# Miniprotein binders against q9h3h3: the designs that were tried, part 38

Target 1, 235 residues: q9h3h3
Amino acid sequence: EDGFTAEHLAAEAMAADMDPWLVFDARTTPATELDAWLAKYPPSQVTRYGDPGSPNSEPVGWIAVYGQGYSPNSGDVQGLQAAWEALQTSGRPITPGTLRQLAITHHVLSGKWLMHLAPGFKLDHAWAGIARAVVEGQLQVAKVSPRAKEGGRQVICVYTDDFTDRLGVLEADSAIRAAGIKCLLTYKPDVYTYLGIYRANRWHLCPTLYESRFQLGGSARGSRVLDRANNVELT

## First folded at step 21 (miniprotein)

Design zA3
Fold by OpenDDE base, fold request of step 22:
Structure zA3 (fold): chain B 235 residues (1-235), chain A 103 residues (1-103)
Amino acid sequence: as target 1 above (235 residues)
Amino acid sequence: GSRELKREVRELILKAWLLIFKAMELANKGDVSEAIQVLREAADLFQEAAKLAQKAGDKEMAIKALEMAAMVLEWIARLLERQGKEDEAKQAKERAEQIKEKD
């Protein structure tokens, strides 16, 4: 059990969101500049606090790539939180369906495929593959955490606009696999984070909706995707 | 120096977020009074972070930290209203507005 609780990782992510980001925006920057940008800011060398000798002299929260079709929409997170609090006081049953409906109502639909990788060439190579897939329009947006501590894993987040769109979630998995990523992937909606719903919550809600495992010689997608809520394979 | 202050700001912000997630867990367990107390600590840490950010010349972070402090206070107010503590809720809202006006 990697000693970082899901809560600690969430707090680190939220704190990182407040810092400046190193962004490649494909909407304003030619795709031909991507390789130079990746070489300038390899995630394994970019430091969270702008350590001496790093490519960044100032703190960096995330390294990100925005695709041509990227449109930031966070929805109504405050309204979601208020509705969640009201639901708790109502005594009504809370189910995965309840959370899905709250998310839809407040337009808090973002979710992400997560992969954790050790710092180094493999991380930088994985990130380069993801960044290229974003610039090529196979993915909308992705971010990677900078190096925070020695020996600490870095996370790549690949976003989808709607965690309720199963096809879109599966398409993103396929694009990640096509980029050469072979590690375990987990898919988490942001709504669970915003409501403080982690593993072992009182409602037994699973914040991980999907798990993707790479499979050699398998189906056209090169992965097996498991629906965690229903314990059903989707691929 | 400025670098040390900037680091201290980030440490305070991280601590504040850890408290937010702790408070969310407490509230989700039904421990709303304890959640409110933890959120008050988080709001104070964001305010402290904002003051240090301003001293460090990091104006953008100072603004963001104040915005977070206000948001946490508004959250406290909502929780207090649900407990029937209307006067305390009003005080939390007033404090949130005072933070926003200083920007």
Scores: ipSAE 0.878, ipTM 0.949, lowest interface PAE 0.4, mean pLDDT 92
Fold by OpenDDE base, fold request of step 22:
Structure zA3 (fold): chain B 235 residues (1-235), chain A 103 residues (1-103)
Amino acid sequence: as target 1 above (235 residues)
Amino acid sequence: GSRELKREVRELILKAWLLIFKAMELANKGDVSEAIQVLREAADLFQEAAKLAQKAGDKEMAIKALEMAAMVLEWIARLLERQGKEDEAKQAKERAEQIKEKD
């Protein structure tokens, strides 16, 4: 990871969430327009602050594609945070199971497959594949960070509605692999971010639940998925 | 110009979020008093960002920045309540409400 802490990346993401997004919404826009939109807004060229010569003249937080089945649901993040604070005060043991239960109770169940790519053709190609998979209904929603600092990696986030649904998480991995993505993928629930749970926390909670590695000729899924919490291969 | 102001707004917002995550880490370590202090700084940065956004003509960002300031103040209030500092918590809530009423 570039010298940016997970906290810095999270802060950048949250700050970016406040800016306008470039969105292709498959619910309102014909799928036939996707290629033109991708050509107009390649993520390697879209700049975070709307730099001169970029496709965007104004700041852009994210480039996103919404599938036909996409429904934004962030759950009760404030209630989650309050419950988390109460839990800390209680002195009760904090486990991955505890966080899972908090997430369920407050409906904060979103999670994402993450891939980090350098700006350029590989990123734009990966994004195009993901965007198509979203528009075709194989994925629900995805976003990619715009180009920021020179040499900085961009992140593609592919969301699933429920990090507790292992099958849904694995299906998204399969769809990402089917889209031609071969890089390392990590799956992170949003609940860990909202609670400020990063690597090396005092509870030894791992915010990365799954790791997917591309596999040639192996499983029908084209990947090997590791459950990082249990150190067990799922595929 | 307006572009420079818009950039400055976003720099403030990023700083505020960095402080939020720092505060979360502090709170998670049990350093709640320090977390509250850091969150106060974050709220102030969001308010400053909102003022600059208004000057830049970025009304949407101004609203969002004020909303974030209010949310941070509400969070401070919750943390203060847990510390038994009810009067300070009330003041933080009142400030949050005042921010929301100006929108």
Scores: ipSAE 0.879, ipTM 0.950, lowest interface PAE 0.4, mean pLDDT 92
Fold by ESMFold2, look of step 21:
Structure zA3 (fold): chain B 235 residues (1-235), chain A 103 residues (1-103)
Amino acid sequence: as target 1 above (235 residues)
Amino acid sequence: GSRELKREVRELILKAWLLIFKAMELANKGDVSEAIQVLREAADLFQEAAKLAQKAGDKEMAIKALEMAAMVLEWIARLLERQGKEDEAKQAKERAEQIKEKD
């Protein structure tokens, strides 16, 4: 069931990628306009298909914010997929190291911290905090799903440009926590989605590299980050 | 009318993506012939979505759906070549090129 649910969510995300996005682009839009934009397009009210009474009249795939330093690069996804297909017929062992090297070779290095929240004030507040962190330069790019007709949880994705850069991934986690986010975060490299590799795969690859939990207590806002492959706390 | 057609387009696109991920799962299990069959259905759905998007006046989605159909067919061709099925691979590549020429 878990594989079915992950597959369906991945398909919904890819379908949403093809629709128009509502974007606040800090590279071309003054930061002073952010608060008005957030008030106009709260993710709990922006609907996937432009329902009556929503701020959007047409379908919206994602609501996104691009930071000043955002430089999009999806890499050589087709070459990655072809190399993956060849590798599966080669007899060469498929390991986390092999997957990492394919991603490096084809420059498919992006990954994201994910959080899932029910529609409402908590989601809108979390998104606003993340959006401000992006515009202020603590994060590079984030997106949030619009409200779907059937209801259910929405997802905020906070991207990093290189999943092999552990320090950069942990810095993004810290910036998310500094924005006031307390919920569970999971980190997934995009390469696993492009290759259709889920948790129940036959190679025992771990598509969720890190899990971050808000750390209660102490004087500093922080998190406990778990390396899922090795079951080792990194913080 | 147009609003209902645009919703139907998105349903077709979602179904096509579900088939793509199903095909990846099948290929990852070694069931490559089954994956190819599922990908052919995905390509058909993207082409159907493109026709419907054009009818609904959603030109941008029509273009994107055709690009996806062509990409799926090129993927099918790659898998067929790996199986040594060169004639079928050529047919898939030809279909992909025909889709690209239609814009």
Scores: ipSAE 0.819, ipTM 0.924, lowest interface PAE 0.5, mean pLDDT 89
Fold by OpenDDE base, look of step 21:
Structure zA3 (fold): chain B 235 residues (1-235), chain A 103 residues (1-103)
Amino acid sequence: as target 1 above (235 residues)
Amino acid sequence: GSRELKREVRELILKAWLLIFKAMELANKGDVSEAIQVLREAADLFQEAAKLAQKAGDKEMAIKALEMAAMVLEWIARLLERQGKEDEAKQAKERAEQIKEKD
């Protein structure tokens, strides 16, 4: 795996969030324009800094597609962080249940399926499949990182509204698989990122809730989903 | 050129975010004093990024970088208050307000 720690990837993501996004919004743009938009801004060619010869002349943080049912809800991230800090000061035990309750209380419930792909045709094809699934209403929102470094992997993020809704998370996995995606997927709630909780934390909290592996001829969903916290296969 | 300055701005912003996540990890370990120090460095980097963005003619990025600097300073203030360092917390808040007023 590319030597970037989870912290580096998180920092890159947060830095990218500050730059302009290339967005296809299905709420305002006809679905018939999607193919032309995808052809204009293939993720493998869009550059993070607007390099000469790229489709973008200016820096781009993300390429994103918003579905018709997409509603931005970030919750109370500041309140979440303050409550987390207060909890640490209290010396109370911290468990996965504690984080879940904090997330619910502050409405910070978003999570995402993540896939890492090398730049090129496979990435652009994967993105096109995801973008179509979003516009068709099978997924709510997705984004892909632009090309930052030569040979560097790009990430596709497919969001769900509630990481506590196991059915919704599994439905998104099924939609991703139906779009033809066969790579490994990991599901991460955003709450873990906002609290700085990574793999090597003192509470042994796993920031990856689910892992999805493609399975040929297996379940109707075309994948095996592992609950990482309980080490149980869900499908 | 302007493109080089824009790249430098984004490198500073990336460094600042790396420091934020480092500070979160330190705070999560109970090293709050070290976390505060690292966050001060992050705030300074965002302010430097804002200055460079302004020189590059990227006004939107300059504003966003200043907003991040202020947010980090407000975070520092909350951490200092929890340490019982009320005077230092007040100074951090005042600095955050001064940044917001310049926009």
Scores: ipSAE 0.880, ipTM 0.949, lowest interface PAE 0.4, mean pLDDT 92
Fold by ESMFold2, fold request of step 22:
Structure zA3 (fold): chain B 235 residues (1-235), chain A 103 residues (1-103)
Amino acid sequence: as target 1 above (235 residues)
Amino acid sequence: GSRELKREVRELILKAWLLIFKAMELANKGDVSEAIQVLREAADLFQEAAKLAQKAGDKEMAIKALEMAAMVLEWIARLLERQGKEDEAKQAKERAEQIKEKD
C-alpha cells in the first residue's frame, strides 16, 4: 500500500527466498502423503527462524506445494532490469503497455494471487485447501509464509505462469474459491516487484491488476473480480 | 551459539535486501549515483552475512549470500557503465568475479 510497507514486505519475501523451504512436491511425492505433511507443518506453527517448540528446528523461508505440472521459469530478470534502466534514460513515456511489453520480451510473465490471514486455524485450513487444489491439479504452485511475529499476518501466494493470460488468471481465482477461500484476493505480476514499482510510483502504474471478492451466488467463479487498471468489473 | 549467529545472518540479509529496494527507488527517481552507493553497502552486507553464515555452519546460506553479493556488484557495474565510469565498472566486475571463484 504505502511505499515503505510494500518495500519492507518485498525485502522480507526476498530474504525468505534465500532460506530453505519446506516443500511438498507432487512430482516426486505421492498425493496420499499430503495430509500427514500438512499436519506436521501447519503454517501457523512453522517459525521463520526455527524457534524452540516449533515443528522446524532451522530457519524456513517458505512452505510450498508444487503441482504435478509445475515447470519453473523465472525468465530473464537481469535483462528486464537492464532494459528498464535504459528506458528510463530514453525519455520515452512509461505506461502499463510499456511494462507489459518488457515482461513479454524478457519472459518475466509470472504473477500471483495473494491473501493475508492471521495465524491460527483459519490460516491453516485455508492453506490446506490450497495445497490440495495444487496436488489435485487445479492450481500449479502455492506458498505460504511461516510465522515470524507474534500475531502478525501471514501471506498465501498462488502463482500463475502468465499474467497476460487473463482467462488463466481468472481460472486460478475460481479454483481458489472452489477450495473454500472467502477472503479478499489481490493479483500482482512479478515484473513490478523486480523493477521496484509499488503503488505510490511516479508513473501512476497499478501493480495490482485484479481484486477478487467472494460472493455467494453471482458468477460461476463465486467471486466478483475488479480490473483495477480499468476500474471494470469482469463478472 | 549457532542459533544466535544464524539469526544475525538473517538480520544482515534482510538489511541488505532493504538497501536493494532503496536503491531501486533511488534509481527510479534518477538518483543513480546515490543508488550505486547504497548498492555497495548491500554487497558488503551480503559478504558479511556470508562470513558469519560460514562461522555458524550454514554453508547453503553462505553460498547464496555470496551469489547475491556478486549479482549486486554486476548490477553496480551496469549502472556505472551507463554513467560512463568505465574504470569503476571494471573494478565492480572484477570484485564480482573474485566472489564467484570456487576457492
Scores: ipSAE 0.809, ipTM 0.916, lowest interface PAE 0.6, mean pLDDT 89

Design zA3
Fold by ESMFold2, fold request of step 22:
Structure zA3 (fold): chain B 235 residues (1-235), chain A 103 residues (1-103)
Amino acid sequence: as target 1 above (235 residues)
Amino acid sequence: GSRELKREVRELILKAWLLIFKAMELANKGDVSEAIQVLREAADLFQEAAKLAQKAGDKEMAIKALEMAAMVLEWIARLLERQGKEDEAKQAKERAEQIKEKD
């Protein structure tokens, strides 16, 4: 990933976090209402800033679906950042193991599968499939960016609760593929964003932990997953 | 009008976040004094965004922008303490507390 492009995208995501979200919460909303909600708020039509003619009159940061089993998890992000600052001044080497332990210690373990799609039917169809998988319990939580500018790509994020749980991350990939998603997926732990660590970092840390590529010929399986840190194929 | 002002608020918020990420990059390179200066600008932009959000009737964004300004100032204080600049750190903490009191 390009450092400048990733930094700007991260800033846009953090700014979006501060605006209201459009949420379908399966913990409190019957699953039978999902189709109507998806039809009212397609991600290709919901605008970031509430543009005239869009279904939203006010700014929207994200469109999200919470699964029935989603339990809000909290991480100690401020403590993580302070410990990171202390580590950098300590003179100790920064390694993938050190960063992983920092994330474990502060309980900042969430990560996400990402896909980028242009606005339109393909995006709305992909989102609907993922939202249904969340409501049906195959995934826990997902969000999609609203439309911000003409022709700009939008992002779908599918969260997992523990990036150190490789099997759980791979199960989420399988559920995404079962929803009919064929595009490239990349997996990023949230800890790297909170610490401002991008692909071009001086420690050679790998913020993209996994890549998933769809392969033809598998109705139940169709992913080739690469462990980016070790350059090892997992499937 | 109000719609144009609400968009201007979001432009300030995005600019402030770009400065935060720039400050993280500077700090990660060891350029901590430069990172602090960039963070001061980010805090000022969040406060400006909060004032404009109030004028636009966007009360929730005004509150969140002030919370971010305070968070940035607390971060500045942490960095200043590590540099041994205790008086400057105390001033940053006091500014953060004044923002939280909303006086």
Scores: ipSAE 0.817, ipTM 0.921, lowest interface PAE 0.5, mean pLDDT 89

Design zA5
Fold by ESMFold2, fold request of step 22:
Structure zA5 (fold): chain B 235 residues (1-235), chain A 103 residues (1-103)
Amino acid sequence: as target 1 above (235 residues)
Amino acid sequence: GSRELKREVRELILKAWLLIFKAMELANKGDVSEAIQVLREAADLFQEAAKLAQKAGDSEMAIKALEMAAMVLEWIARLLERQGKYDEAKQAKERAEQIKEKD
């Protein structure tokens, strides 16, 4: 029952990024092949390190689906980090506005809705719904972690291109809910991870921008979304 | 065997990433000299992981681990330059270039 820290989870994600991914790419693969691919690689059975009895014999970092409109843009992460280091020595105040401007200047704008689920049918069902939403064009890109250890949770990440585009972020939340997802969702821009900024940081920056909670008894797209930085409910 | 070596490679890579995040925390607290020391260890672990990946026949991971080692050394050089330690920064940049030329 070892505890996890935000640093440990970030390190695991970065290490996983370096391994091969299992990818369904709607830009090159017909949508009719999706169901067979999902049946072959359920996230609860794909193992991080290629354990005996799993569908993969080699390590897998992520299982991913790319939508037909997916256009990758990595941004200038090294430039961002250099500018961050310079800012800290400049004496200028570090605020949410300063960080947002650094992200814009260096084009490190990606962010993601996150959900954490235990291995099993619920995880595999949630992933299948999201994968179909990506292939159908309601979402652009999603990935899910493989199974790494007994008793651990897995994460589904649904990416958006621009965390400063609130409407686009909220549209992705709505699409996730339309796919039947009822669990808690949190939204985190990638910029905070690249700069090593976590919740208990000395600047009081808020790395989780939004929380989404499913509304009981609402429509298929019923969500209660909270802006964590301003403590304001969005609709 | 090869499968166990591949797992050991991933353990070294995870340890190196943990050191990277520790170094970011140290640098964010103003402990830049300590952050540089931790980053040197991370670069060494990525190079060790690359050597083991080659032994395991995992050439793609070996290349990626060397690329990470070079990126860490370039980060060390930036921090040293901000401290005015230009000769040490030059040495870190030269080490990074040597690693990139191994492929």
Scores: ipSAE 0.830, ipTM 0.927, lowest interface PAE 0.5, mean pLDDT 89
Fold by OpenDDE base, fold request of step 25:
Structure zA5 (fold): chain B 235 residues (1-235), chain A 103 residues (1-103)
Amino acid sequence: as target 1 above (235 residues)
Amino acid sequence: GSRELKREVRELILKAWLLIFKAMELANKGDVSEAIQVLREAADLFQEAAKLAQKAGDSEMAIKALEMAAMVLEWIARLLERQGKYDEAKQAKERAEQIKEKD
């Protein structure tokens, strides 16, 4: 995706965050209800704006599943932004390490595996697998975008608490692969979004830290994970 | 009708976010003055969205849109302070406070 497309998708995501979410919260809802909830709100049929004939009559920003261990923590995004602006004013060199340190300092450590899928059975099946993995505790939280545009892809986001925890990021990849997901995955820290850092930025920062490709007969993880910042295979 | 208004609200919100990201890019390029201008437009769009949301009976969205408008104004204030434009920064903060008090 070009920078413009990434910015547009980010804007769409932020706008969607303002709308109500359809949430299955495993902390308060029995796991036995998940299948009924998935059947009621298949992401391929849930519409962004509550179109006639959709399962939702009102706008929906996201469909989400919260695991038992889920604790929302956004950190100090405003402090992060202020520090980023100050850093730019200072004229100091900006590196991936600089961003990592800013993220740590302000506790803005969330990141996500992203997969883009066309609406339909494959998406709904993928989502169901992810949702189960969240409810079963292999993943902490995931969300999927509702159907917005005709022919538009929907995104599934699987979050990890700390993009600096490489093991946690890799474990999430493994859980996603175990759920039967075979598509390309990209891992993006939220810090890059909050700072408006996209592809082709003046600092040559890559907002995608990891890329996971499914591999038949490969590692126990069923994927090859590339560290894009270092161009090193981790698995 | 209410549905059309709700749609229009979301369109305004999306436009506002597009402007925010444009402003971030501009600021990241060092075009802070232009970023401030774009953020002002974004704040105005959020305020407009809030007004329409209220008319549509979407009070939750109205609140969220106003909160975003205030946050954008606070951001503008920070950028203006960095430019040494303290009076303008103060005005932006005051406007943000006025928005928050009406909620």
Scores: ipSAE 0.877, ipTM 0.947, lowest interface PAE 0.4, mean pLDDT 92
Fold by ESMFold2, fold request of step 25:
Structure zA5 (fold): chain B 235 residues (1-235), chain A 103 residues (1-103)
Amino acid sequence: as target 1 above (235 residues)
Amino acid sequence: GSRELKREVRELILKAWLLIFKAMELANKGDVSEAIQVLREAADLFQEAAKLAQKAGDSEMAIKALEMAAMVLEWIARLLERQGKYDEAKQAKERAEQIKEKD
């Protein structure tokens, strides 16, 4: 069936967050071990629930790689949610600027570049390129979903620390392209998920801030990036 | 056996998260009383998942599910206070504290 929604995908991601993760942590593991780890846990073969014949015998929520500079910080999500509830009862207008300020005030600044790929060599190859970029220090943190449904799409998430730092977000896009990624990328701040704000919301907010498309030719950047909220090309 | 129980735990957890996102949608539409009722069901599902996870020998998931139940109850309390229902908010907070002790 095709009953999937953005809400359902978000719920699946949150449930997966609660299960154990398979992590390559560059802060504690030598980079020379990365290739063996990637070969042991290809995302096309690691199963969400530890199916017979898979490399994992127990449930796995995510496969992840942490770079040397990775410092986890989700921010004040409960305070953010309380302030959001108060804002809705205040009569003040809800705008992209208001959302941005709430995120800054509560330090809920993380966001991610997303790519969706079918299981198989293309997915495993893309993940390996991203994982190497993280271990080499061009990216900070990435994760990929395990296989859950036969033929279903999987997602690679590449995190940035601060969605309000546009240059940093664009640098991450450039590093993703340098790793050989040519598919469509979309960028979404975590704040929208924590507040339950999706594409079809009553305030007409745009939870996907950027789209990145691979661009052939002489551009040093290797991509065209569109600011979705303002419909302006940035590159 | 244990694999089947662990799968059932994950089904309960997914259902609880779907209810959380439904409650967010209801609250964002202004249907706060209905959102609170949906959140109560989500908290109950997280507690049910925790009990089942413990039976399956999945202690880490049991702890995480209880932590989620407590967080949902604190959220319920916050919404109830905004409606002026302070006694009900106190009861939700007390239930959350009892769950935190069982970690």
Scores: ipSAE 0.835, ipTM 0.927, lowest interface PAE 0.5, mean pLDDT 89
Fold by OpenDDE base, last read:
Structure zA5 (fold): chain B 235 residues (1-235), chain A 103 residues (1-103)
Amino acid sequence: as target 1 above (235 residues)
Amino acid sequence: GSRELKREVRELILKAWLLIFKAMELANKGDVSEAIQVLREAADLFQEAAKLAQKAGDSEMAIKALEMAAMVLEWIARLLERQGKYDEAKQAKERAEQIKEKD
């Protein structure tokens, strides 16, 4: 991975969340304006800090598209964190099932498919496909990181409302593949980030629940989805 | 200039978030006292970022940075309560309230 730890990438993401976003909101903006907006703000050219010559003169945290059915719900993250702290003191075993139950109890159920791409035409094309899928109602919400450094990859995040809904997670993968995206996808629930659970944690919890690989001529979905926790192919 | 100050604000915010995730890792290892110390540093960085944002005319970022400082202090208070350090926890909560009242 790009020399940065998962913790560094998470810190960058949380810091970016505090900056203004460039948003196309399909609830308030006609779908016919999407192409002009994509042309105005190509992710490969939008810079994190509003560099000279970029489409943005001010800092931008994310470029995002909201679908018609998008409803922001972050749940009770503070309650989740307090319950997690109490659980650690209890000495009870911590399992993926424990985290699932905590997430359900506190309504912290969001998760995302992640793809990392180098800046350029391929990234902008992938983003345009995702943005269209969101506006058309095949996906609920997506965001892409602006260009932060030379040679750094940008991330596209495609959200689902419930990481415990396997069918919803798989449907989002299918929509991403239908948009023409062929790269590796990983699915991560937000609950793992909020609890500081990364790779090599003491509980051996895998924060990546699913992995999707593109497949030519395979299933109608055009991908193979691996359940990382059980090491089972779902497709 | 204003642009340089805005960049400095964001550097402080990034450092503060790095400290938050470090503190989460420490707490997850059972090093709660060290986690509290790291979170105190994160809260201070958010407060510094807020002051610089205000000087830069970035009032929205100043508010968000103060909110984060308060949230971190509330987190410190919860960790202190868990350690039985109720007086220190109360002080952290009072400081968080004082930050919120300055908006």
Scores: ipSAE 0.878, ipTM 0.949, lowest interface PAE 0.4, mean pLDDT 92
Fold by ESMFold2, last read:
Order: C-alpha cells, then structure tokens, then sequence
Structure zA5 (fold): chain B 235 residues (1-235), chain A 103 residues (1-103)
C-alpha cells in the first residue's frame, strides 16, 4: 500500500505539473496585492479541473507563490536518470551516499517540506501564512494542490534549493513554524521521485530525510526534527 | 462537450504517468524489457492525449503531451542501447523525432 499509494500520489503530482498554475510572483507583483490574491484563490475552493462555481473555470495544476529571491534551477534530470541506469548495471552497491553524490553531480538538489491538510479553513489559513512568509523573504517558493476529490487531503510544498544544506533545510522548518504551522512536516529530496525510489525499495533507502514535529517547550524554534535516514534527533 | 473532452485528456495523462512510475519500478527490479513495454504504452497514451487536447482547443496541453511522448521514446531508446538493441533504439529515436516534427 505504502509504495503503491506513494506512486499514485507522485503520478498525480506530475500530471498536475503539466496544467497551468495560478502564480503570485513577488519578483513582478507588489506585496500589497497578496491579500487580495489569497482571497480570490483559496486552495480549498480552487478546483483541479475547473468545476462550475469555483473561482477557476479551467484546470489548475498548482497554486504557487514565488519569492523575491527565487531563481529556478531544476538541474540535469535526464543525465541523472541515465547515470542511475548505468549504475544499476554496474553491480556496485547502492547507498544513501550514492544517491547524494548522484544528485550533486547532476545538480538535482531541490527538496521540499510537505504538510497534508484537509480542505477548509485550516488549509487556507496555513497556506496564507506560508505565502506571506515567501513574499516577506523567509521562504523562497511554495505551492499548494487545488481541491481534487471530496474529503481528500491537500498538500502544501515548501521548497529548499539544496537538500544537502542541512542548515538551510532547518531554517526553512523554523520559518514554517514561525508562520504558525503546527502539523507534522516531512522533508523529501526531489531526486528520489525522479528515480522512482519510494519507501518500499530493495535498497532500503529512506526517501524522507527529516520529520519535524511541533513541540510545546522544545528548542528555541519550537520544533523537534528527526533525521530519519540516520535515526538521529537534530534538536 | 469541451469540458468532458478536457477531463478525458487529463485522465489519459494521469494513466500515462502511472505507467511511467510502474516502468521505473520494473526497471529498479531489473525487469528492463518489461519496463520498455510499459513505456511504449505510456508514449501511446501521451500521443492520444495530445490528439484529444488539440480537438478540445487546448494547444498548450497538446504540445506538452507530445513533448512527454517524445521524452518517453528517448528514454526507451536509452534503455534499448544498454541492452545492445541498437536497431530498436534507432527506431524509438526516429519515432520521437517524428513526434517533434508534427509539433
């Protein structure tokens, strides 16, 4: 179920990537327009396929906010995939260090903090807080899925540009918590998705590098972060 | 109507992506020949999605679906070359070029 469910979610995300996005781009749009934009496109009401009565009449894949300092760089994904294929035929062992080096070599370094929320006020409130943090410069890029099925959870993704930069990943966690987010967060590098590596893989690789739990009375940043790959608490 | 046709396009695209991830799972298990068969089906679905998107007047989606079909065929060619099947790899690459020319 776990690998099967993750595979279907990844396919849905890739299909959504191909549709138009609703974007607030702080590089070209004044910050004073953000509140009106958030009110027009609440994620709980924007529909994946443009249902009658929604604010969008056409399909929307994602709702996104780009920060002032956002500089897109997806890296050499095709080269990454080719090198992965060659490595599998080589007979050499596959380890977490193998994946990290492959990602560095091909510059596929992005990763994301993920949170899953039911549609409604809590989702829209959490998204608004994240979007403001992006526009204010505490975060670089975030996106949220539109509503696609009844009762299904939606996802907010907060990107970091280098999953090997632990300090930068932890700073993003702190900025998310400062925006008032208290739910469980998980951190996943994009490289695992591009190679089709999920939790139930034959190498026992851990595609979720970190978990963050809000903790009353925890560290100064208010979260408890666990390194899942090494079973080490970072806070 | 056009709303139903646009939804049918998205259903084909999702099915094609599910096949891509199934092919990655197969390849990761060492079943590369089976992965190639699944990828051919994915490429066919992306081409059909592009045809329906064009009929619906959604030229942006039609272009993206054709780009995905071509990318899948180039991926198939790479896998075939690793198996030493160079004639089949050339055929897959030629099909990818044909798709790009129609775009």
Amino acid sequence: as target 1 above (235 residues)
Amino acid sequence: GSRELKREVRELILKAWLLIFKAMELANKGDVSEAIQVLREAADLFQEAAKLAQKAGDSEMAIKALEMAAMVLEWIARLLERQGKYDEAKQAKERAEQIKEKD
Scores: ipSAE 0.809, ipTM 0.920, lowest interface PAE 0.6, mean pLDDT 89

